# Designs tried in a protein design chat: VHH binders against Putative NADH dehydrogenase/NAD(P)H nitroreductase. Part 27

Target 1, 191 residues: Putative NADH dehydrogenase/NAD(P)H nitroreductase, of Methanothermobacter thermautotrophicus (o26223)
Amino acid sequence: MKLLWTSQHIKVTVHIDGKVSKMDVLEAIKTRRSIRKYQDREVPEELIDKILDAAMCGPSAVDERPWHFIVVRNREMLEKIPEVHPYGAMVKDAPVAIIVCCDSSLEKIPGFWVQDCSIASQNILLAAHSLGLGAVWTGVYPLEDRVEGIRRLFSIPEHVIPFSVIPLGYPAENPGTRDLFDPDRIHLEKW
Key: E = the ipSAE of ESMFold2; O = the ipSAE of OpenDDE; V2 = 0.75 times the mean of E and O plus 0.25 times the DockQ between their complexes.

## First folded at step 19 (VHH; framework vhh_lunsekimig_d3)

Design l1 (from j3 with T106N; at its last look DockQ between E and O 0.57; V2 from the best seeds 0.00; counts 0 for: unsure alone 64.4 < 65)
Fold by ESMFold2, look of step 19:
Order: C-alpha cells, then structure tokens, then sequence
Structure l1 (fold): chain B 191 residues (1-191), chain A 122 residues (1-122)
C-alpha cells in the first residue's frame, strides 16, 4: 500500500508537469471541431472518467447540478440510437457515447436546467478534445420524439430528461480550425 | 447567395438507373454534411441518404444496396447513383447541405436545392 502510494505519487508528479493536459484552454476552445468519424480504437475508461469529471465542474443555477450521465459502450445499444434519433446515425460508428440528462428532482430554480446541461455538454466536448478525442453534440431536448425515444431505449425514468447524446472516439477526420471572430457582434455599452 | 443545383432527373423504366448530381455555388462542400431527400406527391420530404464530411455514408432501408451517395469536394459536387429503380422511387429529389459545426442536423435549417424530378413508370 505505502509503496504503491509512493510510486503513484512520483508518477502523478511527473504527469502534473504538463503531461495531464497538453493543450492551453484557449487553444482547446478555438480548435475543437465536431467530429463524426472515428478510428476503430477503444477509448480507455480513465479518459471517460476525466471527461465526466470535467463535465461536472461547470457552474449551475444556484449550484443545483441537475446533470446525470449515461455512458454507452454496448454495440447493440449504440446501433439502436439512430432508430429513435434519425440525425444521430454517426453514433452507431462511435466506440462510446455519453448521454447528458437532467434529473428534475434536483432542479432548484425552474427552467435553468437547460443552461446547466448545456454547460456540462460543452465541457465534455472540450475535455474530449484536450485528451486527443473527437466528439460531437447531437441534440435531443427539446425535440419530444427524440426525448421519448432515448428515454425508452435507455430505460430513463419519467422525471429524468435526456438532453444530448455525445458520441466520441479518436478522430478519423481533421477539418482544421476556423477564424470565427466577428467584430460586428460586439456592442460597446449598448446595442 | 448560397445555391444548390440538382440535375440528372428524368423518366426511367422500372429496373433502370439514374445518376443525380448536386453542385454548390457561393460556398464549398469541404466543411458540410450532405444529404439527399425524396418527396413523393402529397407527403413530406424524407431523408434517404447522407454523406458526412469524413466520407461516412448512411441510407434508409428502402434504398440501401440500390443507391450510392458520393461526394467530390474538389468539384464541389455530390452524387446519387440510383440503380434498380422502382415505381415508389418516383418523386422530387433534393440535395441539402448543412455546416458540419452544428449540434442538430435537422433539414429545416439546411441549404436546399430546387429539386430534380425522377419518374419511374411503365
């Protein structure tokens, strides 16, 4: 036990020296792209753990933290998602997907859970990118047919609302970066 | 200013083939997800095939194995090769393009062409 801790502590110290994250946060935000083609390569559980840790670091309305996450690796389940989400066809080709959900029993202020789950979803995309993975947010809420279809497929209870499905994997495409800065969107003092 | 133009439609006997094309102007396909839709008389457009930026393709069951979608980004053109055509394939065929950076590929927000008519008869 003590010997393993000492060995792990030395390893962690080396990883803290920039090995845990290889990407500046502004670089990650500016270079993240929606990735819909993945290598035939597993995503280690430890990377999913890091991504979900990041997802839960976002702010939420009055710290309500209404989010829950379903990690889907089962091939048969991934292949069924397009049956209830017709624009999520790429999910069947992903090694893993994360479903972001709102547990309405955790909601403290009505109506802010959408922002809360959006923050968690974007954090998943950024964390995946920083770890060398590609991901894409596929919308579920507020489209009722998609919400009910995903709820049925994954046995999600009625008080839990599936918000997004995020397939991810090592990218098999490289769309490059975009320059999206538009000064006309900036209004000083007033509109 | 963004425009999609379908071509290649026509009248074909059952069992015949057609090749549809979709050419873009005012933008380039390189960062777009591309789609073919079909609209039979009296019903809403239905998605029949898609080809993603990375080359992955997806088909509805009714056309799988008979239709092949492809894209040529250097020619800014997408194609639909339709083989073994059936009477139920008759309809107006649309191409659609949606920028890859989206969290919803709903065709309501796609750039649409005018459509090209395919008639399978006799």
Amino acid sequence: as target 1 above (191 residues)
Amino acid sequence: EVQLVESGGGVVQPGGSLRLSCAASGFTFSDYELFWYRQAAGIERELIASIYRGGSTYYVDSVKGRFTISRDNSENTMYLQMNSLRAEDTGLYYCAALPSETYDLNPKYDYWGQGTLVTVSS
Scores: ipSAE 0.580, ipTM 0.816, lowest interface PAE 1.8, mean pLDDT 87
Fold by OpenDDE, look of step 19:
Structure l1 (fold): chain B 191 residues (1-191), chain A 122 residues (1-122)
Amino acid sequence: as target 1 above (191 residues)
Amino acid sequence: EVQLVESGGGVVQPGGSLRLSCAASGFTFSDYELFWYRQAAGIERELIASIYRGGSTYYVDSVKGRFTISRDNSENTMYLQMNSLRAEDTGLYYCAALPSETYDLNPKYDYWGQGTLVTVSS
């Protein structure tokens, strides 16, 4: 019985002619998967800029926009991240990682920064995918050992809270897509 | 329901070898991240190795070069080959599995086996 690996070729048609065909937003959302294996290929700075632009376009509580981003390309630093975040082992194999942080001094309403940084993190994942990259959200907050580990490693000030580490690269795996639609989770007018 | 069953533990002399197995059922094994933990007496449970869906691996420093984690998706089984065993490797070894589409791979809340005991003694 030949297990037909139906390689649903996510044809990320990287058109050779440098024009990254942009996915529409619904396609990006529906086809995105966590990617933890990457090609030995550098990610252009232009793509990182686009991803960071997208990360800053989400809403935040009273438009407080408390997020900061650390872009990590240094191999030594990438290799150290798994020492303080063992579930981020794939970071050592990525050409680049983005650390999403909250500057608590920018917070206007207490507690909403988690939502703000979550929105930013998700936008990073979607933007990366739409650009033909693979990424994964590795949770840092609210686990104290990870928060403090990342803080020390990157000399992050006390008023700044590391929230997530997101390795990115050209994908070296194809996990396929998932259908997660559940009509039982939809309530009309009342619960 | 996710079910994980560890096996292959036993008593072995220092420098000896063991191969642990974790048999999985009740979920799509190929779409899960897999982990080996161990717990020595009086010590907190520690992550010692992981193998991800794409094949990437992680090892804690104390087992690097001695232990090898692997998976067989066709058999829904994860393995841990342990060579050059030491007294400090003694403990209860646990298998864990978590869905790949998660931002937290900490299995503290669920997805544990019952464990298999490894004793390294002269």
Scores: ipSAE 0.640, ipTM 0.841, lowest interface PAE 0.7, mean pLDDT 91
ESMFold2 (binder alone), look of step 19: mean pLDDT 78; pTM 0.769

Design l2 (at its last look DockQ between E and O 0.09; V2 from the best seeds 0.00; counts 0 for: pae E 10.6 > 2, placed apart)
Fold by OpenDDE, look of step 19:
Structure l2 (fold): chain B 191 residues (1-191), chain A 123 residues (1-123)
Amino acid sequence: as target 1 above (191 residues)
Amino acid sequence: EVQLVESGGGVVQPGGSLRLSCAASGFTFSDYELFWYRQAAGIERELIASIYRGGSTYYVDSVKGRFTISRDNSENTMYLQMNSLRAEDTGLYYCAALPSETYDLTPSEYDYWGQGTLVTVSS
């Protein structure tokens, strides 16, 4: 009895007419998974533009919008990232990665840039998923060795802080979905 | 209770081979990223190999071409085939398991670790 691993293909219904069926926001949130394996397939620039647009739509402290994004497609550079970020090994296999950075000169309220860049990073993950791509957040900040490693590798100025590296690609794995709802974490009116 | 148990360590001559095993229990093994670490005397613990849920692998440069990491989800076991062993491969080898839905795979006391298995490469 060959256990047919029914690969529940997340039917990214790529409509033949190039119209990526829009996933609703709740579906995107609930079905998103970290993807660390990718197809040998290029990601169109149009999709990256949409993802970056989404990344810049989140709120920030006093609307400071301190984020910058480095889009990396160069194979040599992608292959070097694991040298300074060993837990980002999957980056070498991705067709593209986005490095989310903070320009500290744009920060108005000290410390909120972490929240701002987190919001941007999460929006990248959700947008990628909604477009039929897989992505994973690989943490850079606040680990100094990774921050400095990425800084040196990409010649990032001292006042700019690399925050996350997010490889992207068409998914080559299907981890399924998780139910993470916990009513015990919900408090009414008071703790 | 979560448990990781390493085995397969021992004394071997340079150029020899060993196969380490890490047997896991108490969690959904197939939904975790798996890692081999080693710690030589007087040196900090280092990542030497990883195998992710989707099957992608990582190797530190010093073990590339010599070591092979693999996993068997049906047996809840991770393996490390070590060939062409060198004196510098001597150390305590640890397996670790981390959840897939994390943005930080940095090892910590809150992660699942084994007790280690000793590998000694000596003439």
Scores: ipSAE 0.612, ipTM 0.839, lowest interface PAE 0.7, mean pLDDT 91
Fold by ESMFold2, look of step 19:
Structure l2 (fold): chain B 191 residues (1-191), chain A 123 residues (1-123)
Amino acid sequence: as target 1 above (191 residues)
Amino acid sequence: EVQLVESGGGVVQPGGSLRLSCAASGFTFSDYELFWYRQAAGIERELIASIYRGGSTYYVDSVKGRFTISRDNSENTMYLQMNSLRAEDTGLYYCAALPSETYDLTPSEYDYWGQGTLVTVSS
């Protein structure tokens, strides 16, 4: 007995856990830009939850998952961030910011928490972009004056290390896309 | 008070050369990534060249081999040497400075921009 198969062109939307994805992951990675201008529009808590869920999906050294997140919506606090982070002026104009932190008591292998929190931070940027938001990573660690300033401002305990501040919101700018692929950076088998 | 001021624009024939300068005041130039952008009529501002704090450079394909970006941190000045100019190089040229701690180094209105200097390539 021989079965006959026919090909059909199907364009489907994949529904996962009641969520719909608008953007392919490679497209998200290629088109994400740092956004420093935001609309005067609230970001719903549901979107922040999705972004933080994505942040926690990152790999970590021996699965230590040392990250903690502070969600900042309070206008007065957002306006104070540039006082301890002088090049983070756009943070005061954002409807919300996420502070990525390391709880050093969760480290299982010393010194890899930076990679762990970097992975979480990048996932925040990609998830925000996929949800129609814009974000930018502003550096805190390893700049000691910024680490101390943010720690003091948000009452972060000494064993917790603020790593990055990520303002986000609906974008009010479009810097366009970039073609950054450089085949001269690719080495086959050895340097 | 912080300021960027471009100079050196003008009218040149095709194949000619110009050297643009961007002078900064009111901030430490050495802590910044530096950029030249141009804007042709009806087109959004486009990046054409960058020079980073460590001295590495980037050029878009249309200017590679013809333009050279450089910086003199002691004079708080950036330069763009433009050789073999073409008609499509006509436009308003802007310099910009963006602090190095910002990731995805694309200047925005939160960063320093000059007023622009006009370059016209015409026979």
Scores: ipSAE 0.000, ipTM 0.255, lowest interface PAE 10.6, mean pLDDT 84
ESMFold2 (binder alone), look of step 19: mean pLDDT 78; pTM 0.769

Design l3 (from j1 with L105F; at its last look DockQ between E and O 0.67; V2 from the best seeds 0.00; counts 0 for: pae E 2.2 > 2)
Fold by ESMFold2, look of step 19:
Structure l3 (fold): chain B 191 residues (1-191), chain A 122 residues (1-122)
Amino acid sequence: as target 1 above (191 residues)
Amino acid sequence: EVQLVESGGGVVQPGGSLRLSCAASGFTFSDYELFWYRQAAGIERELIASIYRGGSTYYVDSVKGRFTISRDNSENTMYLQMNSLRAEDTGLYYCAALPSETYNFNPKYDYWGQGTLVTVSS
């Protein structure tokens, strides 16, 4: 979906370069891959909004919803992330990244925020994929050097814990799908 | 069985060149991100170069412009071309392979080679 505006003194063009399509949820889950190579192409703000809406749809322990999100588009900031997160080097080449954080003041049950933020992170990956984008979850928590480095870079307060950094963009690679079903992992009635 | 075998190390004069190889087996090579680390005596290993599945490469500042990482998926082999070698490049060089479908690149838990020694003589 695209919306074109033209005026004599204000021009606003909104483009959604991938056509909005319905992807079956099982298809999305099975075909999503970690994408670390992106086109030199901006991601419209509208798509980021849809992705973050999806991120917040996940369940959380006692509905605590401890998540906060930092959207990073600034080139200088993206290029600094690898200085404190060396295994997130691909973020330099991404048009945008989302940092998933836990606000510990929202935590209602100690220790469940990790599951909560993991659910939000996975929803970001699936939503991005369904919108024609590629993404990868790069782990920050529980690695203390990464947590403190990201906290320092983005002025994140001590009660907020950066959990993951998720670069995303239109993919420039296609790794294909994998068949990972393993019936030996399934136990009927007991172990 | 997963195996990584480094080769190509040796003694070289300052300003010289070496080409390291990392031969891999026991996993789907094209589904892994690949890394070179170096370790000077008594120091922890440091990541120096990365090559991702899609071909993107990344380097630490101390080797940029002098080292080139590459991969040949048809031969299950990664390479490190090292030019303009300096005394501080002396050390044990390791390759590592980390699965592409991971949310955490952590070298403690992934596959490593035994290392190949590079000595840059005075």
Scores: ipSAE 0.529, ipTM 0.804, lowest interface PAE 2.2, mean pLDDT 88
Fold by OpenDDE, look of step 19:
Structure l3 (fold): chain B 191 residues (1-191), chain A 122 residues (1-122)
Amino acid sequence: as target 1 above (191 residues)
Amino acid sequence: EVQLVESGGGVVQPGGSLRLSCAASGFTFSDYELFWYRQAAGIERELIASIYRGGSTYYVDSVKGRFTISRDNSENTMYLQMNSLRAEDTGLYYCAALPSETYNFNPKYDYWGQGTLVTVSS
């Protein structure tokens, strides 16, 4: 059985007329890819606002909503991020990055903040994709060197934990879609 | 099985050049992020260069302007051109590869080759 890799070209039809074609949620989830190459084009503030709105719409433990977001557009700062986070090399080439953080003082239940910030980070990725942008989750937590590096670089208080750095921009690459459905990972009623 | 095989190491004088190669097999090379690491005697392994699927690159400061990372997806091979070599460049050089759809890169979980030895000595 020849697995026909149907390279479904995600035609991100950027309608020229400023109308962001809205993807349905399933399409956004299925077609999203990590994007690490961006156009030399600014991302409008309106789109960032929409992305941040989406980031704050996810559930959190007992609705603690511990997340904070640093929006970085300054070129000097973007270029410094790879110095403390070498695996975030693409951040220097992005027009904007969002740093997702946890304010530990907002935690109601210890330890669930990782899930909360993960949900927020994933929502950023999905929202960006639905808006015709490319993004990638560059992990900061739980690696101490990256956490402290980002903390120092952005003067983040000790009680606030940087969790992820997410560069965003109009995509300059088009990776194919992946079919990752695995029925063997589905168990009915019992393991 | 993922396999990475480094080659091109050797002994070179200061100011000399070497070209390292990493031949990959057992995975979709074009959908992986690629890395060069090196380990000097008594020092922890360090990331020195990376090249991502989209072509973005990273270089550690000590090799900027001297080293060039590249990839050939048609040959499943990554390269490291090393010019103006210095004594401090001496070490075991490792090739690593990770899937593009990862949110965290960690050397502990990378696919590694056996390494190729680079010795820069007068």
Scores: ipSAE 0.710, ipTM 0.876, lowest interface PAE 0.6, mean pLDDT 91
ESMFold2 (binder alone), look of step 19: mean pLDDT 78; pTM 0.772

Design l4 (from j3 with L105W; at its last look DockQ between E and O 0.57; V2 from the best seeds 0.00; counts 0 for: pae E 2.02 > 2)
Fold by ESMFold2, look of step 19:
Structure l4 (fold): chain B 191 residues (1-191), chain A 122 residues (1-122)
Amino acid sequence: as target 1 above (191 residues)
Amino acid sequence: EVQLVESGGGVVQPGGSLRLSCAASGFTFSDYELFWYRQAAGIERELIASIYRGGSTYYVDSVKGRFTISRDNSENTMYLQMNSLRAEDTGLYYCAALPSETYDWTPKYDYWGQGTLVTVSS
């Protein structure tokens, strides 16, 4: 019996708005803005998966990876968030939100989970932007009223700490970019 | 120095209307999220209305349908139109502005003016 082997490359493309979307990382960092107004347009699950994949690529203390993510699409739940987090009211207008949480049972070095979850949160913002979405980080931790309110609303157990709520969607505003480079913040060799 | 000045408070009867203004100096509202707070005697300041850079608005249930927040970036001013006023609306009203590129909004009290007093009584 004679076996024939062919090498086939699987063509994997990501389609966003009918196009392959690419953005240089420095461009993404420089042009990302907090977006609080969204189109009435669903965000495909595929894009959320890519955003969360990016979120989990960040470093963490001793590789502890303490993060968990709650993806919220339910309209009634999104509309309740302002009741416990009134400063994140734009979440009610978003098609989807991601809640970044710390599972404290995964901590390997106490006290670094805030940095770990901050890295994941920023990666969510950058990944969303690179995919043509707009997002904003609304702070939850360390504000006790917000932490407890979000925990109760989403049935988050006591050992899990909600850190941030990140609404996202296709942007309906364009605030432009800002020139924020400040050489006076740069110190060579010493303070 | 960056300052916010509230004005337009006064004494009105229940069911009346009043328009509050918040004027900024030392900065422009164009890249800011804007807020109205209310403080009644013996309780903490509460957020009552928000208007974002893109125009989206939020109201707490106790004022929804009666109050309208708006902004005029060309006049560097925000407004709160208050209709169908109730005795429970009595209090000192403060405005606040936060830069759009913030992830935490906890204004320090020293960034609030003295507010503008609204008294709803017969």
Scores: ipSAE 0.524, ipTM 0.780, lowest interface PAE 2.0, mean pLDDT 87
Fold by OpenDDE, look of step 19:
Structure l4 (fold): chain B 191 residues (1-191), chain A 122 residues (1-122)
Amino acid sequence: as target 1 above (191 residues)
Amino acid sequence: EVQLVESGGGVVQPGGSLRLSCAASGFTFSDYELFWYRQAAGIERELIASIYRGGSTYYVDSVKGRFTISRDNSENTMYLQMNSLRAEDTGLYYCAALPSETYDWTPKYDYWGQGTLVTVSS
């Protein structure tokens, strides 16, 4: 019995008429995959704006919203990111990257900024996917060498902490979907 | 159990060539990103090359144009072709695998082999 791995082709129906078919939220969550290969195609500014809008819609500790975003399109800068973040190798091949940062001066409660920036980063990934783009979260914080590398490269102030680098582009790979549901991780009323 | 086994190391003269292999088992090889590291005596382990499931590659500057990383998913094997070897390429070479849906990679979470020794000497 040849287990036909039905590669469920995520039909990113790129409607020719520029109308990005709206993916429902559950579909976006369930079908999202890390994408590390991109087409040689520019990402419209309108899509980046939508992604950044989504990034700022998540909750934060006491609504502190400490996040800042650096949008990087410059080819030279994109190519330099792997020099300070080796596991961000795919960034050099992306048409654009978003660097998620925390402004520590905006923190109202110390320490929750990691959760805030994580929520923002995840929203970027989901929004990108829903818009027919591929993205991947490349971790910067809490690794000091990466944090300082990105800081220096982009002249980020000392009170601002780079958290993640997220390359984006039209996907040039299709890794399929994963079923990650595990009922053993669900506890009723108590552990 | 995840297992990575490196092979192909040895003694070679400067300017020589070696081909390293990493045989993988115990996980879905095609759904992992693959890496070569090396560790010279007294120096921290360094990433020298990577190949992702989509075929994208990375090379550290010191090996660019000399080393080529590749993967064969049908054989669950990764390769490192090393040409124009130099004395500074001497070290223990490690194979590592990273789950594709990770957002971070640190040594404590790495799947590592035992390494294969490469010695470049006249």
Scores: ipSAE 0.574, ipTM 0.826, lowest interface PAE 0.7, mean pLDDT 90
ESMFold2 (binder alone), look of step 19: mean pLDDT 78; pTM 0.774

Design l5 (from j1 with S56D; at its last look DockQ between E and O 0.74; V2 from the best seeds 0.65)
Fold by ESMFold2, look of step 19:
Structure l5 (fold): chain B 191 residues (1-191), chain A 122 residues (1-122)
Amino acid sequence: as target 1 above (191 residues)
Amino acid sequence: EVQLVESGGGVVQPGGSLRLSCAASGFTFSDYELFWYRQAAGIERELIASIYRGGDTYYVDSVKGRFTISRDNSENTMYLQMNSLRAEDTGLYYCAALPSETYNLNPKYDYWGQGTLVTVSS
């Protein structure tokens, strides 16, 4: 049915040699998967810039925007992350990682920075996916051993809190889409 | 329900071998990242080997070259082949499973088995 044709229906969703498809936002949300296996292929700085721009577009508590981002490409630094992050072993094989941090001196209302940095982190995942990349959010906060380990490794000051480490790259796996809609989670008018 | 059951532990001499198994039920193994941990007496539980959904494996230095992790998704079973065993390998060995779609990587909230005891002694 041609009358039902939309931009989403005509987009080429395959990626070949850096060609990036345009993806409808609902498609991006529904098809994004956590990707832990990456091609041995650099991610252009331009794509990282677009991803970080998207990260900063989210709402934040009273528009406080407490986030900072550390972009890590150095192989020796990426290889050290597993030493302080047990479930971050795949980071050593990623071409790049983004560390999402909260600068507590930018908080305008205490206690909402976790939501703020979570929004930025999810935007990173969606933007990466829309650009043909795969990514995974590896948790740091609130695990104090990981927070301190990452802080020491990247010389992050005490008032700045590392929140998440997000390795990303061109994906070398395709886990497929899941059907997770559960109508029992929906309550009309009241519980 | 959701269960992980380790087996294959026992008593061996230094230099010996054991193969541990971790059988899963109640979920599809292929949608999980899988791990082996060990815990020696008086020491915190240590992650020693990982096998990811995409097939990549990772090992800590103390077991690299001696231990091999593998998975058979069709049988919902993960294995740890342990060769050239040393006294320091003595401990409880746990398998753990982490859903692939997670961001909170706190190991205490993984699915865990009950542990299987490995004793390396002369």
Scores: ipSAE 0.547, ipTM 0.800, lowest interface PAE 1.8, mean pLDDT 88
Fold by OpenDDE, look of step 19:
Structure l5 (fold): chain B 191 residues (1-191), chain A 122 residues (1-122)
Amino acid sequence: as target 1 above (191 residues)
Amino acid sequence: EVQLVESGGGVVQPGGSLRLSCAASGFTFSDYELFWYRQAAGIERELIASIYRGGDTYYVDSVKGRFTISRDNSENTMYLQMNSLRAEDTGLYYCAALPSETYNLNPKYDYWGQGTLVTVSS
């Protein structure tokens, strides 16, 4: 059975008339891709606000909501991020990046903050995509050199842990979509 | 099985040029981020150049303006053109690849070749 890679061209129809066509949640999940190339175009503050709103809507352990977000638009700061995060080189070319952090003082149950910040990070990616933006999750935690690098660069206090750096922008690449459904990973009633 | 094979290393005089190749197999090459690393004697392996799926390239300062990374998706091959070689460029050069849909780009998770030796000596 030749897996026909139907390159479904995700026509992100950016309707010119300023109405961001909202895609449904399933479409957003299915068509999202990591985007590491961006247009030379600013992202409106309104879109960032919507993305951050979405980032804060996910569940967390006992609703502890330990997350903080640093929004970075300064070009000098964006250009410095690759110095401490060499695999985040694309950040310097993004018009904006969101750094997701955990305030450990907000934890109610130790250790669940990784799940909480992961949920927030994924919601950022999905929201960005649904709004016609491209984004990528560049891992910071648990790599100590990256954690400390980002901490120093942004003067993040010791009790706050940088978790992810997510550059965002209008996409300048189209990687297509993937079908990753695997029925062999589904077990009914028992393993 | 993912396989990366480096070639093109050798002995060259300062100011000389080399072109390294990395032949890839066993994965969808066009959907991977690609990297060149090098390791000098007694020094940790360092990332020196990256080329992403979208075609953007990045270099460390020490090789910027001298080295050029490129990829040919039709041939499943990555290249490193090295010009104006210096003694400090001596080392074992490694090719690495990571899936584009990853959030944890890290040398520990890279697919690596065996390396090709570059020696710059007068």
Scores: ipSAE 0.694, ipTM 0.859, lowest interface PAE 0.7, mean pLDDT 91
ESMFold2 (binder alone), look of step 19: mean pLDDT 79; pTM 0.779

